# Ledger of designs, part 38: VHH binders against Mitochondrial mRNA pseudouridine synthase RPUSD3 (RPUSD3)

Target 1, 326 residues: Mitochondrial mRNA pseudouridine synthase RPUSD3 (RPUSD3), of Homo sapiens (Human) (q6p087)
Amino acid sequence: LGVRPVPEDAGFGTEARHQRQPRGSCQRSGPLGDQPFAGLLPKNLSREELVDALRAAVVDRKGPLVTLNKPQGLPVTGKPGELTLFSVLPELSQSLGLREQELQVVRASGKESSGLVLLSSCPQTASRLQKYFTHARRAQRPTATYCAVTDGIPAASEGKIQAALKLEHIDGVNLTVPVKAPSRKDILEGVKKTLSHFRVVATGSGCALVQLQPLTVFSSQLQVHMVLQLCPVLGDHMYSARVGTVLGQRFLLPAENNKPQRQVLDEALLRRLHLTPSQAAQLPLHLHLHRLLLPGTRARDTPVELLAPLPPYFSRTLQCLGLRLQ
Short names: E, the ipSAE of ESMFold2; O, the ipSAE of OpenDDE; V2, 0.75 times the mean of E and O plus 0.25 times the DockQ between their complexes.

## First folded at step 16 (VHH; framework vhh_gefurulimab)

Design w4V (from t31R with P99V; at its last look DockQ between E and O 0.76; V2 from the best seeds 0.80)
Fold by OpenDDE, look of step 16:
Structure w4V (fold): chain B 326 residues (1-326), chain A 123 residues (1-123)
Amino acid sequence: as target 1 above (326 residues)
Amino acid sequence: EVQLVESGGGLVKPGGSLRLSCAASGFTFSRYAAAWFRQAPGKEREFVSAISWSGDTYYARSVKGRFTISRDNAKNSLYLQMNSLRAEDTAVYYCAAEVGLDEFYDAHEYDYWGQGTLVTVSS
């Protein structure tokens, strides 16, 4: 019974045709004029330009989920006629090839912040994830981590910031104001207890890189929380004036007497940042939604981490200050 | 007790108009953002419109130009004027309220809800 020799498997030499990726003509973007802050949205952006910018801001696509790194200053929702993320979602959906499926916002950084926006083309997925985030927050499990650069260094390297906050209309501006010892009545009158975790990641030049994890949602919560730590976020032109300095000591000024003013940086910090006072007055808020934790696909699966890289202006600031995100 | 009560739902023909009302009680409504959500049968609850405590208005694209949200703080009331109604607008409409929101699209961020009112757009 002659055992026929099994013929030797001809190794298909997969000639990896090095398809020469066409050298995309790096259109030499002309010297982006001396705007000290790269990565900001141009003023008076068209709808089309915004869609293109948002398309370019896509950092991940998995299943029905689209993750964006939203630029600072773009509102998610807005007034009629305002150019917002929400207003261009249909066009963005089409531009991403989703045809009849419209993207929905699952989670987003606010207008004044940069960073992660999670979108879903599946309404059920969107709802499920929204529920997850809300439940996690209520259970005091942080899912969102912001990076902030502060003018000043928190006294503690890590901790919790608890404050009751309310909205006030002061001199034509809507402001978030802390409330001391809120009563039950105050709560029914629109006062909300808020909580954030913070960790100082790095310090340098009188500034800090701080990670912030909000466990509650309130307008400008993280800005106000950092003001309460006497360390306003860089580029916080709304609340920074509430921190006074006398003889090198910082203190909190009453909200009633302190109108929003452009953040004033000391000369040493200006020099370090290579900014003029005029440029500093235009400094964008250094608050970035950097990390978002998603549930695993299965109950036992490890959480999925979404990351948004720091915007260029933010990175520049860190470099100038000698701060590193570990 | 905090309560939101919707009213004004009903049957309307395509192209018709309807005005929804939401009456708030048990809290200082004027300090809260208020919103309308809707849920069609077999669909997820979706954002329709919101009004901030300062009076800024927000709309879903699907209703923009057709719906108008307004509030009367003296009456602790929220309204939704719905014009040019379509079959796709058929849903239970819910009133919601929350304080301190910057973004109004996420239903899960709202702590106070009404029971809803049914709007049926049918020929």
Scores: ipSAE 0.816, ipTM 0.917, lowest interface PAE 0.6, mean pLDDT 90
Fold by ESMFold2, look of step 16:
Formats: C-alpha cells, sequence, structure tokens
Structure w4V (fold): chain B 326 residues (1-326), chain A 123 residues (1-123)
C-alpha cells in the first residue's frame, strides 16, 4: 500500500488558516471585562483544578499519544514543589483512564508560551519521536510552527534568523544574549549558534502575525530572534526593552545595558488594544506552538499534523489589530 | 577535547547505595546543564536526573526521593547519589551536558556524553 507522506509542513500551509481565524477589526462582543486577557489560568489554581483544566485541554488521543493545548504560564518542569505539567501527570493519566501507565513528555511549548504538548504512555514511541524531531531539525526540516504577534513589522516578509546566543546573569535574572562572530573558544564557553525560519502572515496597526519555526534549541530563542528583527513579541517582558526608537527608526540597545523590563507599547497601540499602560504590562506572551508535524504511527502511514487552537487572548489581539490570513 | 567520564558504578544488593561521579574537561562546565540518563539491556535510554546551570534539580518520577543529583563547579564534577536501590535500577548510567536547555528530559538534545558506568542491583 503506497502512502504519500504528508510533506514536511514547511510551516506555512493552508491548514493554518483554519486555526487562526483572524478578523479585520475588533468586532467581538464585550471587551475582556475585569480580566483584560481572556483564557488565562487562574493564579490560585489547585492541583485538582489544574488536572481538570488539562483534561479539558486534550485535543487529540491516538494510541499511546495524548496531545494537549497548554495554557500560557504553566511550566512544563520547574522547581521542587511547584505546580507544573510534569507534577500532575499521574493525576492526568488517571483521569484519562490510563491508570498505572506513566505519561512522558515528548515535546512541549515552554512556560511563557501556549500551545502543543505531546505526551506518550509508551517509552519506545516517545524515544522514536524525540529522535525524529532532532533529525528533522538537523536536516533543516521544520516540524514545529509557532504563531506570534509582534510589535513592529519585520523588514523582510520571510527569511532566516541566525544568531549565536549565550546565557548571562543580569540583574538577578538569567537572560539570553547575542554574541557577534563567535569563535571555537566561545562555543566551549557556552555560546551556541541558533537558527529560526520566519514568515510574516499578516500586518496591521504597526504589528504583524508571524510564523516561526525554530531549527535549534536555546532558551528564549524565538523571543530574542524577534528582538533581533526589531519586532519584539507582544507580551515579551524579558527582552522587548532591548529595542529602542530614535527619529522613528528602531535599533538594538546594547544588551549589557538592558535588564528585564515590562514591555512598553506606544499610545496608538494601547488604544487599538483597548489597554491601559498598566494592563499592557501584564500582557501574556503572544507566542503559541500552533502546529507539530509527526511521522505516521505506522511505517506505511502518511505523516500526521497536530494543531492547537489559538488562545482567546491571542484571537482577541488579532481582532483588535486587524490581522488577517492571506 | 571535550570529555565526560563517569565512575562509581558496580554491583550492589537491593536496598543498597552507590554514588556516581562524572568528571568534565575541555569546556566551561559551569555554563552547562548536566544530566544522568540510563539504559538497561533491551530498553530505551531514559532520563534519570538533571541539574541546570543555576542549580535547579529535576528527577524522573521513578527515582524521585531515592536519588539526589548535585554538581561541584569548582571541581568540574557532577554526582548522583543513589539510595534504596532496586533491581529495576540496573543499567548503564550516562553523564550528559548541554547549553541553553529549558527542559532536560530529552536525551537527543544533548551533544556531550560520557562512555557510561554499569550499575548492577542483584541479590
Amino acid sequence: as target 1 above (326 residues)
Amino acid sequence: EVQLVESGGGLVKPGGSLRLSCAASGFTFSRYAAAWFRQAPGKEREFVSAISWSGDTYYARSVKGRFTISRDNAKNSLYLQMNSLRAEDTAVYYCAAEVGLDEFYDAHEYDYWGQGTLVTVSS
């Protein structure tokens, strides 16, 4: 039986339009009420409430695989005693009828992002998929596509972002810093070359809807890559202050001088989003793991595409900014 | 040349203890996350424990409460204290290191590996 494999998504296929549903203006009834950002997890969530939320966030189950749409702000792993995805996997497994089968994290969107999490109750399946993802990245075949809303419109409509990155301790926080022209010695001192592909899907109100496909793994890579494009991700309260504006032109401030600061939006953007400056300082990160390409479950099967719907706050931002798919 | 060298493996009876060590050289160990993985015959390599650059620790559920990971950056060393050992802990244990990770459970994200040290738990 001949199976035509689904092409590697390349990140920008027509299926993306079904999951974004952007609008030309903010015509949805009712603003965000007393909570300006719809769809966020409550701050005082109990373990049992988190399990209930994650059970409701299941978007697919196939054989040993369980796929979630993770809410923004939930850590995958974390400090001892912290409420995390990993910490409640036994309760989640029980609530899904898997009993003593242990769920393992195969791949996940990070704490500050939302979107796809792939879990497996089978260790062999988890290992094969993790190997598949690594091989695909090293062959420059993207398997993961993030959606982001950016403050600013990238100069190019698509391209690659390459940067050498390192971790530094700045003002009590561990941050990711670009390194120019890294040497072999720099690599041994903790510098890593990184790569992401991007494509601008829509523009409006001085903002863009951008698809991002990382081909390397490094902490905060996508946020820093968008800062390097002078177009910080909306809700980026770690790196957005590295972009300054002089005479209407954006530029990078020296990284050594930029401690983490809450993102500041200009007045026109605040009005468009219907936010006060204090509300904007609480914006969730608009970075969502939207698509993940898997190999077929059997050798003869066509590869599978997993999708996670955009969170409500993300969709409302698109409406307010008039961001639309082609 | 980047090197990771494990030691401290051996034969131990159930309920016993072992301490594994991993000596790092040829790179700035303090800038790296470090982890232990294990592989039993006929099974997949599996995550055991990790410690971040900043000292945060992570454990597989099967070893939490029994194993303790630690690092000594002055000695470029990673350790795994294994207590209350069980037959299911029998495996070759591997030391690994990588930079820039936020999640530590995926063996395929690590570029640097030791040769492994055998731990056998048998009555």
Scores: ipSAE 0.803, ipTM 0.912, lowest interface PAE 0.8, mean pLDDT 85
ESMFold2 (binder alone), look of step 16: mean pLDDT 86; pTM 0.879

Design w52D (from t31R with S52D; at its last look DockQ between E and O 0.82; V2 from the best seeds 0.81)
Fold by OpenDDE, look of step 16:
Structure w52D (fold): chain B 326 residues (1-326), chain A 123 residues (1-123)
Amino acid sequence: as target 1 above (326 residues)
Amino acid sequence: EVQLVESGGGLVKPGGSLRLSCAASGFTFSRYAAAWFRQAPGKEREFVSAIDWSGDTYYARSVKGRFTISRDNAKNSLYLQMNSLRAEDTAVYYCAAEPGLDEFYDAHEYDYWGQGTLVTVSS
């Protein structure tokens, strides 16, 4: 019974045709003047320009989902006449080839933060994901991770920040204010208990790269939470003045006596950041929605991770400070 | 007990107007952001309009220029003036409230809800 020799597998030499990616003419944008804060939206952006910017900010497209890396300073919702993400969603949808399907916001970073915006062209998908996020938060499962650079280093490398917060109108500005020992009455008066997790990722030059995971939603929650840690977020021109320093010791100042002021950085930090005081006064908030966890396609599937790269100004700051996102 | 009660729904012709009201009780309504959502049959609940505690107003694009949200803090009431109504505005309209919101579009961020009031726009 003659064992017929199994014919030798002809190794198909897949000649990887190196398709010469056309050298897109990197138009050498001339030395964009040393604006210390690259990646910010220009002032007085037109609607069309915003749509183009947002199109360029698309980091992922999967099924009905569109993920954006939103620039710092763009509001999601706003007043009538204000240029917002919401205001340009139809145009953005069209620009992305979604003819009859309007994108809706599923999850977004706030106005003052940069980072992930999740959009859906499918209302059912949007609703499902929104429910998922809310349920996760209620179950104390963080789904959103922010990166922040702080002026100061938290005393602990990781922990939980719990605070009751309320909104107050102080000197014509709406401010988030912590409330000590909130009563039931306080809660009925608009006080909300808030919770964030934090982890210090790196430290350097008196600053920290901190990951923040909010489990509640409240206006400026993460900024105020970091102020309570005596480490205001870089570029926090609203709440940083609540942290005082005397003889090298930091302490919390009462909200009622401290009006919002531009963040003042010490000379050492200014030198490290290569900023003048005037430039520092314009420092954008270093708060970035970096990671969002989505449910798997199936109940047993691993969560899907969405990532938004750090904005250029944020990355520059990290470089100057010798901080690395691991 | 915290309660929101919508009223003012009904049948209206296209191009007509309707004013919805939401009465709040059991909490300091003036300290809350308030919003209107709507849900059409077989559709998901969608954002219509919001007013924050400072009085700033927000609108969905679909209703902008036609609808006006307002509040009377003395009466603990929220209103939605709806003008130039269209067939696509047919829905159950819900009042919602939540403190400390910065973004108002996500219904799931609101803890307090009314039972809703039906608005039908039909010829």
Scores: ipSAE 0.807, ipTM 0.911, lowest interface PAE 0.6, mean pLDDT 90
Fold by ESMFold2, look of step 16:
Structure w52D (fold): chain B 326 residues (1-326), chain A 123 residues (1-123)
Amino acid sequence: as target 1 above (326 residues)
Amino acid sequence: EVQLVESGGGLVKPGGSLRLSCAASGFTFSRYAAAWFRQAPGKEREFVSAIDWSGDTYYARSVKGRFTISRDNAKNSLYLQMNSLRAEDTAVYYCAAEPGLDEFYDAHEYDYWGQGTLVTVSS
């Protein structure tokens, strides 16, 4: 995987001008009807429509590697009977002209996030990259960077979030729960120590744009890590209710007593986003796998960076809140 | 000590069946996702099937409809019923376990492994 930088065009044609500046569209967007979030998957998406959407979501192809910008809400393996990325890989391969070459998933985030998916038509390449990602994580060298918008601003501009996590059944729902001071016995009961690194990129309107780099793998790790910072990810309808407010101070509620609830945003934030409370209850999760760092094809080659553009709803939120990705 | 021990491998003719078992000890197996991987000579280890801690099952495309994964939490055991076996199914089969996974296909995400059991499909 060697990549040369693409030169920036030195001359821009005067007839093809456009700007990347945020428009004042927030002033024209009101809390009306069915207009809250552009770019989401349709609820009743057919198999053929999914293949077409994934073909349009390809952001890079080099050798055996195919890179997608996955839409929010698409499961990777999913549950039995779900329409999933795995379920349509053969049709996607055919659509991309790969004939009998099977694509396999090298890396993807969970279904509630959006962003990079790395596929390979070569099993040896897939295994090498999977090993590379795991080795890097265990050596505390991040390779994956997520962007998130949070309700609340972390106290530090960067840092590490460490927590022992377990899965529990709470009111018929499978949830990720933090464990205080885990013992060796707890590890044998399915408790895992987890670690994420974070950096605050921008702040505004009581919210933050945060870069998150997981160094361990556990269900809902990034969402729960941000809840532990009292700064839930925007659109987190699973864990955000664990952050309560008393006398203007945020605190953690017992995870065991709080089943998933639709996120509740304060009045000022709703106004900034131009959302009603019912629209905010339908916010997509603002967690996007934005960057993957791959090794070069040879030891001396520079690492390759893969990028996925932010989804339209994510960009709108940044515009409304006055946040900018550096 | 934490252990996973596979059994049930052997020689079988094409079209035949085998049932693999994996006995877990030294940890609370029911709190873990469990999976089968296989490795043919000269090939990379590949995902076969998984069952998560909630009991949902997942299959590689090449084995779906022919293989059935199950677990018995009372016996701390994982099973793979393999039917309609083909020569291409010849491999060493490994069981693996890991808590808290949402995706099961990446062998490098599992910390607990058995030593493997050989399945040979040949006339």
Scores: ipSAE 0.813, ipTM 0.917, lowest interface PAE 0.8, mean pLDDT 85
ESMFold2 (binder alone), look of step 16: mean pLDDT 83; pTM 0.851

Design w61W (from t31R with R61W; at its last look DockQ between E and O 0.83; V2 from the best seeds 0.80)
Fold by ESMFold2, look of step 16:
Structure w61W (fold): chain B 326 residues (1-326), chain A 123 residues (1-123)
Amino acid sequence: as target 1 above (326 residues)
Amino acid sequence: EVQLVESGGGLVKPGGSLRLSCAASGFTFSRYAAAWFRQAPGKEREFVSAISWSGDTYYAWSVKGRFTISRDNAKNSLYLQMNSLRAEDTAVYYCAAEPGLDEFYDAHEYDYWGQGTLVTVSS
């Protein structure tokens, strides 16, 4: 740290955003107000159509690195036979002029979220960056910032969310469940302590625009962390039903007794969003990997910031609710 | 003591088959995702295959259709059946495990590793 600049973490600092935001992310076309599902990946996409969509989703190329803005709902690894990011990497590589160079996934937003995917045509670079991200997380130095719209406003404007989580099989579905007071024995049974930082960026219409920075890796961590704050992510059709309301107060239902169900929004929120209840049940998850910090080219250089523009449906929601990303 | 131990590596001719095993102990294996990675001389460790705690399987493109991952939770064991072996499959193969992963390709997200078993494919 003496001679080398301290790497800027992916914190909530305004300075980093002012200096590192791509100017192209502010360019928009078409109306937003009557298109609640604009920007979603079409269903029943052919392999060739997916490759074309991913090529169009490239937001940056530098050296061996290729950065995509992944559409919500696209699986990354997937299963055999499934059309996924992983399954079309050879075709994407050819489409980008990399020919025989194989693209490796370095970091990706998951199936249910949208946003940044980082690929590398150099295995050494991929491994170095993966190690960097893991080391940063373990040192509580976030490198990834998600944007989320939440139903509800967290009581604090910023803080951290700590929870022990486990996977459980409930009524035929694999779910993430909080564990109260985990023991050493629980750790051996697959319970993992998790941590996320959050900051409320804007509030309006009973909703919040929240920045989330995960410091651990666990399935559905951010969705469950926001449920624990009684502020489910908009479009969370897996965990949002764990939050109940009695006499205007929100509370947590026991997770073991809940099965996933489509999110239910109150009438005022439906009116503000210009949605029917059936449309709200089809809302995409409003969770977007917006910002990723990479180490600089040299040890003494500042970190490089990658940004992915918000999907149109996300921007529409912000507009309807009077929320602004700054 | 948490432990993963690979076995079943060896020398095999191109087109041949080999079955790798990984014995897990000291933790509740059935609660963990498990994966195979490999590292060829001079190359980085790369993803081969994974199986989630619920039994869903995942494969690298280069091994799809030739390799089959499976697990036996009653025996705390992970397996990799490797068929139609090629010279490019020559590597040290590692067993890994981690709870709660959504994606399985990043070796640095796994905390538990075996010592590796060498597979050599040559004439």
Scores: ipSAE 0.782, ipTM 0.905, lowest interface PAE 0.9, mean pLDDT 85
Fold by OpenDDE, look of step 16:
Structure w61W (fold): chain B 326 residues (1-326), chain A 123 residues (1-123)
Amino acid sequence: as target 1 above (326 residues)
Amino acid sequence: EVQLVESGGGLVKPGGSLRLSCAASGFTFSRYAAAWFRQAPGKEREFVSAISWSGDTYYAWSVKGRFTISRDNAKNSLYLQMNSLRAEDTAVYYCAAEPGLDEFYDAHEYDYWGQGTLVTVSS
């Protein structure tokens, strides 16, 4: 009974036709003049331009979720007539091919910060994630990690910053002010206890790259917390003046006597950053929502990490200072 | 005790107007951001409008130009003037308050809530 030899399977060599993706003519935008702060939104953007910018800022799309790397200076919400993320959500939704489904903000970096914005086209998903974030925070499990560059180096490499904060109207500006030893009465008067974790990632040239994890929400919390560490965030033109320096020693100045002033950098730091004093006065806040942790798809699944790359101006600063994000 | 009490809900025809009120007590309302949220049957609670402690106003896109939020700190009261009401505006409306908020859209950031008032827009 002759065992017929099984015919040799002709390996169909699928010649993967490398479709030459047309080299989109990268129009060499002319040498954008050496504006030290690349990646900022132009002033006086049209609605359309903002939508385009936000479309380009999409870093991830998974299911109903859209993740943006929001530029510094764009408010999420604002006054009527103000150009905000909220104000263009319908157009953004359309531009992303979401016809009938409006994007909802799940979580976002604030106006002065850059970084992650999480949007959802599904209201149930949005609500679920918002609940998750709130629950995690209440359980003192940080889900948000900010990167900051500070003028100064925190005394500790890591720790917790706890402070009671309130809002005050000082000289026509709303400011976050720390409150010492808040009473129950103070709490009912709008004082809130706040908590952030911090970790120094790198140091150089008298500056630090710091990771910040807020466990509470309060206006300008992270800026004020870093001021309390005597290390104001670079580009913090609101609160940096509360840190004084005498004979090389830093100290906290009272809020009542210190109006918001543009951050003044020492000559050594200016040189290192290759900035003039006038340029330094326009330095954007170096606070970036870098990482968000989402729940896994299943209760037992590992958390999902969302990342937003550092903005170009932030990266430049790190390079100038010799700081590396590990 | 901290309390928020909504009022002014009711039945209104499409195109009609309604004014909601929220009375705050037990805390210094003037130091808090305040907001209106709404929840339609079978839907998630959604942001409607907010007013900061400094008086800045914020609106959801769906209500922009139709609704006006205001506050009277002397009366510890929050208001929502609703004009040009639509069937889709039918919901229970809740007032909420929280100090120190910078962003007002997330209901989960508010610690103080009212019991809600029902607004029904029907022909």
Scores: ipSAE 0.802, ipTM 0.911, lowest interface PAE 0.6, mean pLDDT 90
ESMFold2 (binder alone), look of step 16: mean pLDDT 84; pTM 0.861

Design w61Y (from t31R with R61Y; at its last look DockQ between E and O 0.72; V2 from the best seeds 0.80)
Fold by ESMFold2, look of step 16:
Order: C-alpha cells, then structure tokens, then sequence
Structure w61Y (fold): chain B 326 residues (1-326), chain A 123 residues (1-123)
C-alpha cells in the first residue's frame, strides 16, 4: 500500500475561504407565491391576525417596557384605515394584559426594515427614553445598530458616511436625494446633514454583512448612505439603481436621472442565492434593527442591551453567501 | 430666526369645535413635516397629528375621526380642526416642524416648536 503525495494547497481567496465552511442550511426558495421568502408578514392579514403575530413577536418585557421583533413590511404610523403598528396598539395592550394602559412607541424600525420595536405602557418612561436616544445621537454616541447585507463590499472595513440629504418628488415618488456642498439657504429649505457609522462584519460572494449606526434621522438615510458607498442594501428597490457598472467598475448615477427600479442582481449572485430574477425582484430589504442600548436603571449602571433575532429570509441569505453574524 | 406661532385656542364646551393655526416663518415651510403635540397639566407631551411635506396625514388613535390636520404652503400655515371635543382634549397644543422625517410620533426628533396655545374643554 503506497502513500499518495499530498497535493499543494489551493490558493487562498474570498471564494475559497467561504467554500470551506458548512452551508447545509442554504436551500432553494419554496414554491413561487405572493411571498417566496420565509418569515415575511403574510399579505391581507386581519387585525386579529396582526395582533396575534405581534404578541408572538415579543422578545422581552421589563417593567413598563415591551420589546418586539417587527416583521419587515409593517408600517409604523401609516395612514388612516391602514393596518399599522400604531393602529393595533390598543388591541395589543389588551392582549398583553395591560388593560387600560396605552402602549406608546418609544423606538421602531421603519416599514421596509425589520427588527426591534420598543414600546412602553408608561408615558413618562417613553418620554425619558426618547429623550435619551436623541441626546445620545446628538452627542455622537450610537444606541441603535442595524445589520444589512450589501451587494458589493465597501472599500473600507469601517468608517463614517456623511452626506447632506433632501426630499424630492420625482416622477410621482418621494425620494431622498444627496446634495453636494449645501448652502445655508439649502438648510432652511429642508436639506439636512446626515451621519452614519458603519463596520463590515463579514464578506463573501461579492457581498458584505455590514453594521450600520445612524447618528441622524432622515428618511431612507441608511439605504442612501450605502448607495453612496456603491454597495446597495440587498432588497433596496428604491435606490439601488443609482449605482451603475461600466467595465466592472461601479459609479454613482445622478439621482435626478434614475427613478426607482426593482433591484437587478448579476447571474452569479442569483445562483448563490438560488433565486430567479423574478424572485430577486421581490427580495425584502435586508436591513434589520438588531440592537438597541438602553440606559441602566441608575446613571452609573451599565447600559442594557436589547437584541432582535434575524428574520428567516435574512439568515438564509447569510448562509447562501457564507456570511456570519458574530 | 425660525418661528412658529400658534393661535385659535380657547374655552369650549364638550362636543364643540375649535380650529388651531400655526404660522411659520424664517424657513421654507413646504419642505418640512409639521405636527401637533399636546400637553395636559401633570402629563407628558403627546403626539396628536402630523402632515408630511407631501401632504400625507397621520393621527393619534385618540383623535382619529375627530381631528383633521391640514397645511397651506402658500400661507406657510398649519391647521388643526378639532371637532367633538372632550374634557380629555384639554391641553396646551404645540406645533412643530422638522425636515426629512418618515415617522412623526417622537417629539424629541423636532427642532422647531411654537410657544403653545391653550385649549380648555369645560365639563
């Protein structure tokens, strides 16, 4: 019996490193339907069904505080008559045994994102925490951390994204648009300087898992900030078309000339995700409010950390791409 | 130099109506979200209603169907029509404005505030 020579090791690369890890949970999406991605809120819910889903989404209760893991696509405030988080708070309060106490929203992930919602049955507690979050942001101390999967890998592993943003009405749609070198007049006309911190947690298959910490409040700030890094968030069907590619190089297209389009992923990425182009056009936004820091009970106590688990579609994407949240 | 000035408060009987106004100056009001908040004695300031820069309206559950928010960008003005008033609506009402919001309920996200106008609903 002879011993075969050991082959030379294969060269290292991003693709080779990720191929060495277990990937047993990545599978094709199920049969096509209204929601081909696991863990999404079903369309056409009744009020009672929404209340039941939110009660099941409770991840923590402490004193007057109730913490939820909000499903993607649920509006927070919304319009009159719409099923929203606000619209069912009285029924949710009753379902949680709070009877005559009204739940108030302290902080929530937005409609298109998923993740933490912090509610309070005590108005004084809600007001104090809202003030705390605003004070922390203005002191450049982040309290909220989002996780995102990006199409593309930021050039730096961490940094700050600073941009002046305004709202514009373009082709019947309200959009967030960057403004170069804003004047004092621009500021009075509703342009706001915005800031986010970011850190790349993992890379694989031409994508990144990125942590984002907003330090300002502006509509679609995180999505537009990632577009400015040429790395749109996966499932961003509003702003991803602002990133163009010529000869393998990415560049920014003028926001005025590029209306929203369903995100288009290249063939290699579609294969990695086991998605058809039609399914990819229905990708949920991969933006999740993962972590909130609350002040301790007393001023000298350490901050309390709230966590929301990743939605199943988000976790599936991570497994398909060889990305890990650590 | 940014200024918001409320008017239209007063004493009204239960079931009555009032119309609040807020005059804006020193900034381009049409580019801002605008909102009404209220604060009763001994209570926290609470969200009442908001209107986005594009005209979409939002209401607290407690005022739904009774209050109507509107804006007139040509006059740089915000309005709150309050109908079917109840004793629980007694409060100082404040207008506020902020650019770029997509959620309107958090008073601490607004930088610009009026002085308030008192609404008293007599039992």
Amino acid sequence: as target 1 above (326 residues)
Amino acid sequence: EVQLVESGGGLVKPGGSLRLSCAASGFTFSRYAAAWFRQAPGKEREFVSAISWSGDTYYAYSVKGRFTISRDNAKNSLYLQMNSLRAEDTAVYYCAAEPGLDEFYDAHEYDYWGQGTLVTVSS
Scores: ipSAE 0.796, ipTM 0.909, lowest interface PAE 0.8, mean pLDDT 86
Fold by OpenDDE, look of step 16:
Structure w61Y (fold): chain B 326 residues (1-326), chain A 123 residues (1-123)
Amino acid sequence: as target 1 above (326 residues)
Amino acid sequence: EVQLVESGGGLVKPGGSLRLSCAASGFTFSRYAAAWFRQAPGKEREFVSAISWSGDTYYAYSVKGRFTISRDNAKNSLYLQMNSLRAEDTAVYYCAAEPGLDEFYDAHEYDYWGQGTLVTVSS
């Protein structure tokens, strides 16, 4: 019974046709004038331009989830007529090929901050994740990590910042103000106890790179918390004036007597940052929602980490200061 | 006790108008952001509109230009004027309040809620 030799498998030489990706004409964007702050949204963007910018800001797409790296200064929600993330969600959805499904905001960095925005085309997923974030926060499990550059170095390398905060209207401006020893009555009057964790990641040139993890939500919480540490966030033109310096010592100034003023940086820091005082007065807030932890797909699964890269202006600042995000 | 009580819901024809009210008690309402959410049958609760403590107003895209949120702090009341109502506006509408909010779209950030009022838009 002659065992017929099984014929030798002809190796299909898959000639990988190197499809020459057309060299997209890198239109040499002319020398973007030496604006010290790259990565900011231009003023007076059209809706279309914003949608394009947001499309370009997509950092991840998984299932119904779309993750954006939102630029600093873009509000998520806003007044009628204001150009916001919310206002362009339908167009963004369409631009992303989501025909019948509208994107919903799950989690977002605030107006003054840059960084992660999580969107969902599935309402159930959105709701589930929102619930997860709120529950985690209430359970003292931080899910959001911000990076901040501070003018000054916190006294501790890590810790908790606890403060009661309220909103006040002072000289025509809405401000977040800390409240000492809040009573039950104060709570019913809109005072909220707030909590953030902080960790100093790097220090240099009198500045610090700080990771912040809020466990509560309150307007400008992280800015005010850092002011309470006597280390205002770079580019904080609202609350930085609350920190005074006398003979090299920093102290907290009362809110009632200190109107919001542009942040004033010392000459040494200006030199290090290669900024004029005028440029420093326009310094964007160096607060970036860098990391967001999502629940695993299964209860036992490891959390999923979403990351948003630092904006160019933020990275430049770190470079100038010799700070590194590990 | 902190309480929010919605009223003004009912049956309305498409293109019609309705005004919802929310009465707040047990806290200083003027210091709180307030919002309207709605939940249609079988759907998730969605953001409709919010008003900050300072009076800034926010709207979902779906209701923008049709709905108007307002507050009367002297009466501890929140209102939602709804015009040009559509069948898709049919839902239970909830009033919510929270201090210190900067973003108003997340229902889970609100600690105080009303029981809701039903709005039915039907021919």
Scores: ipSAE 0.864, ipTM 0.935, lowest interface PAE 0.5, mean pLDDT 91
ESMFold2 (binder alone), look of step 16: mean pLDDT 85; pTM 0.867

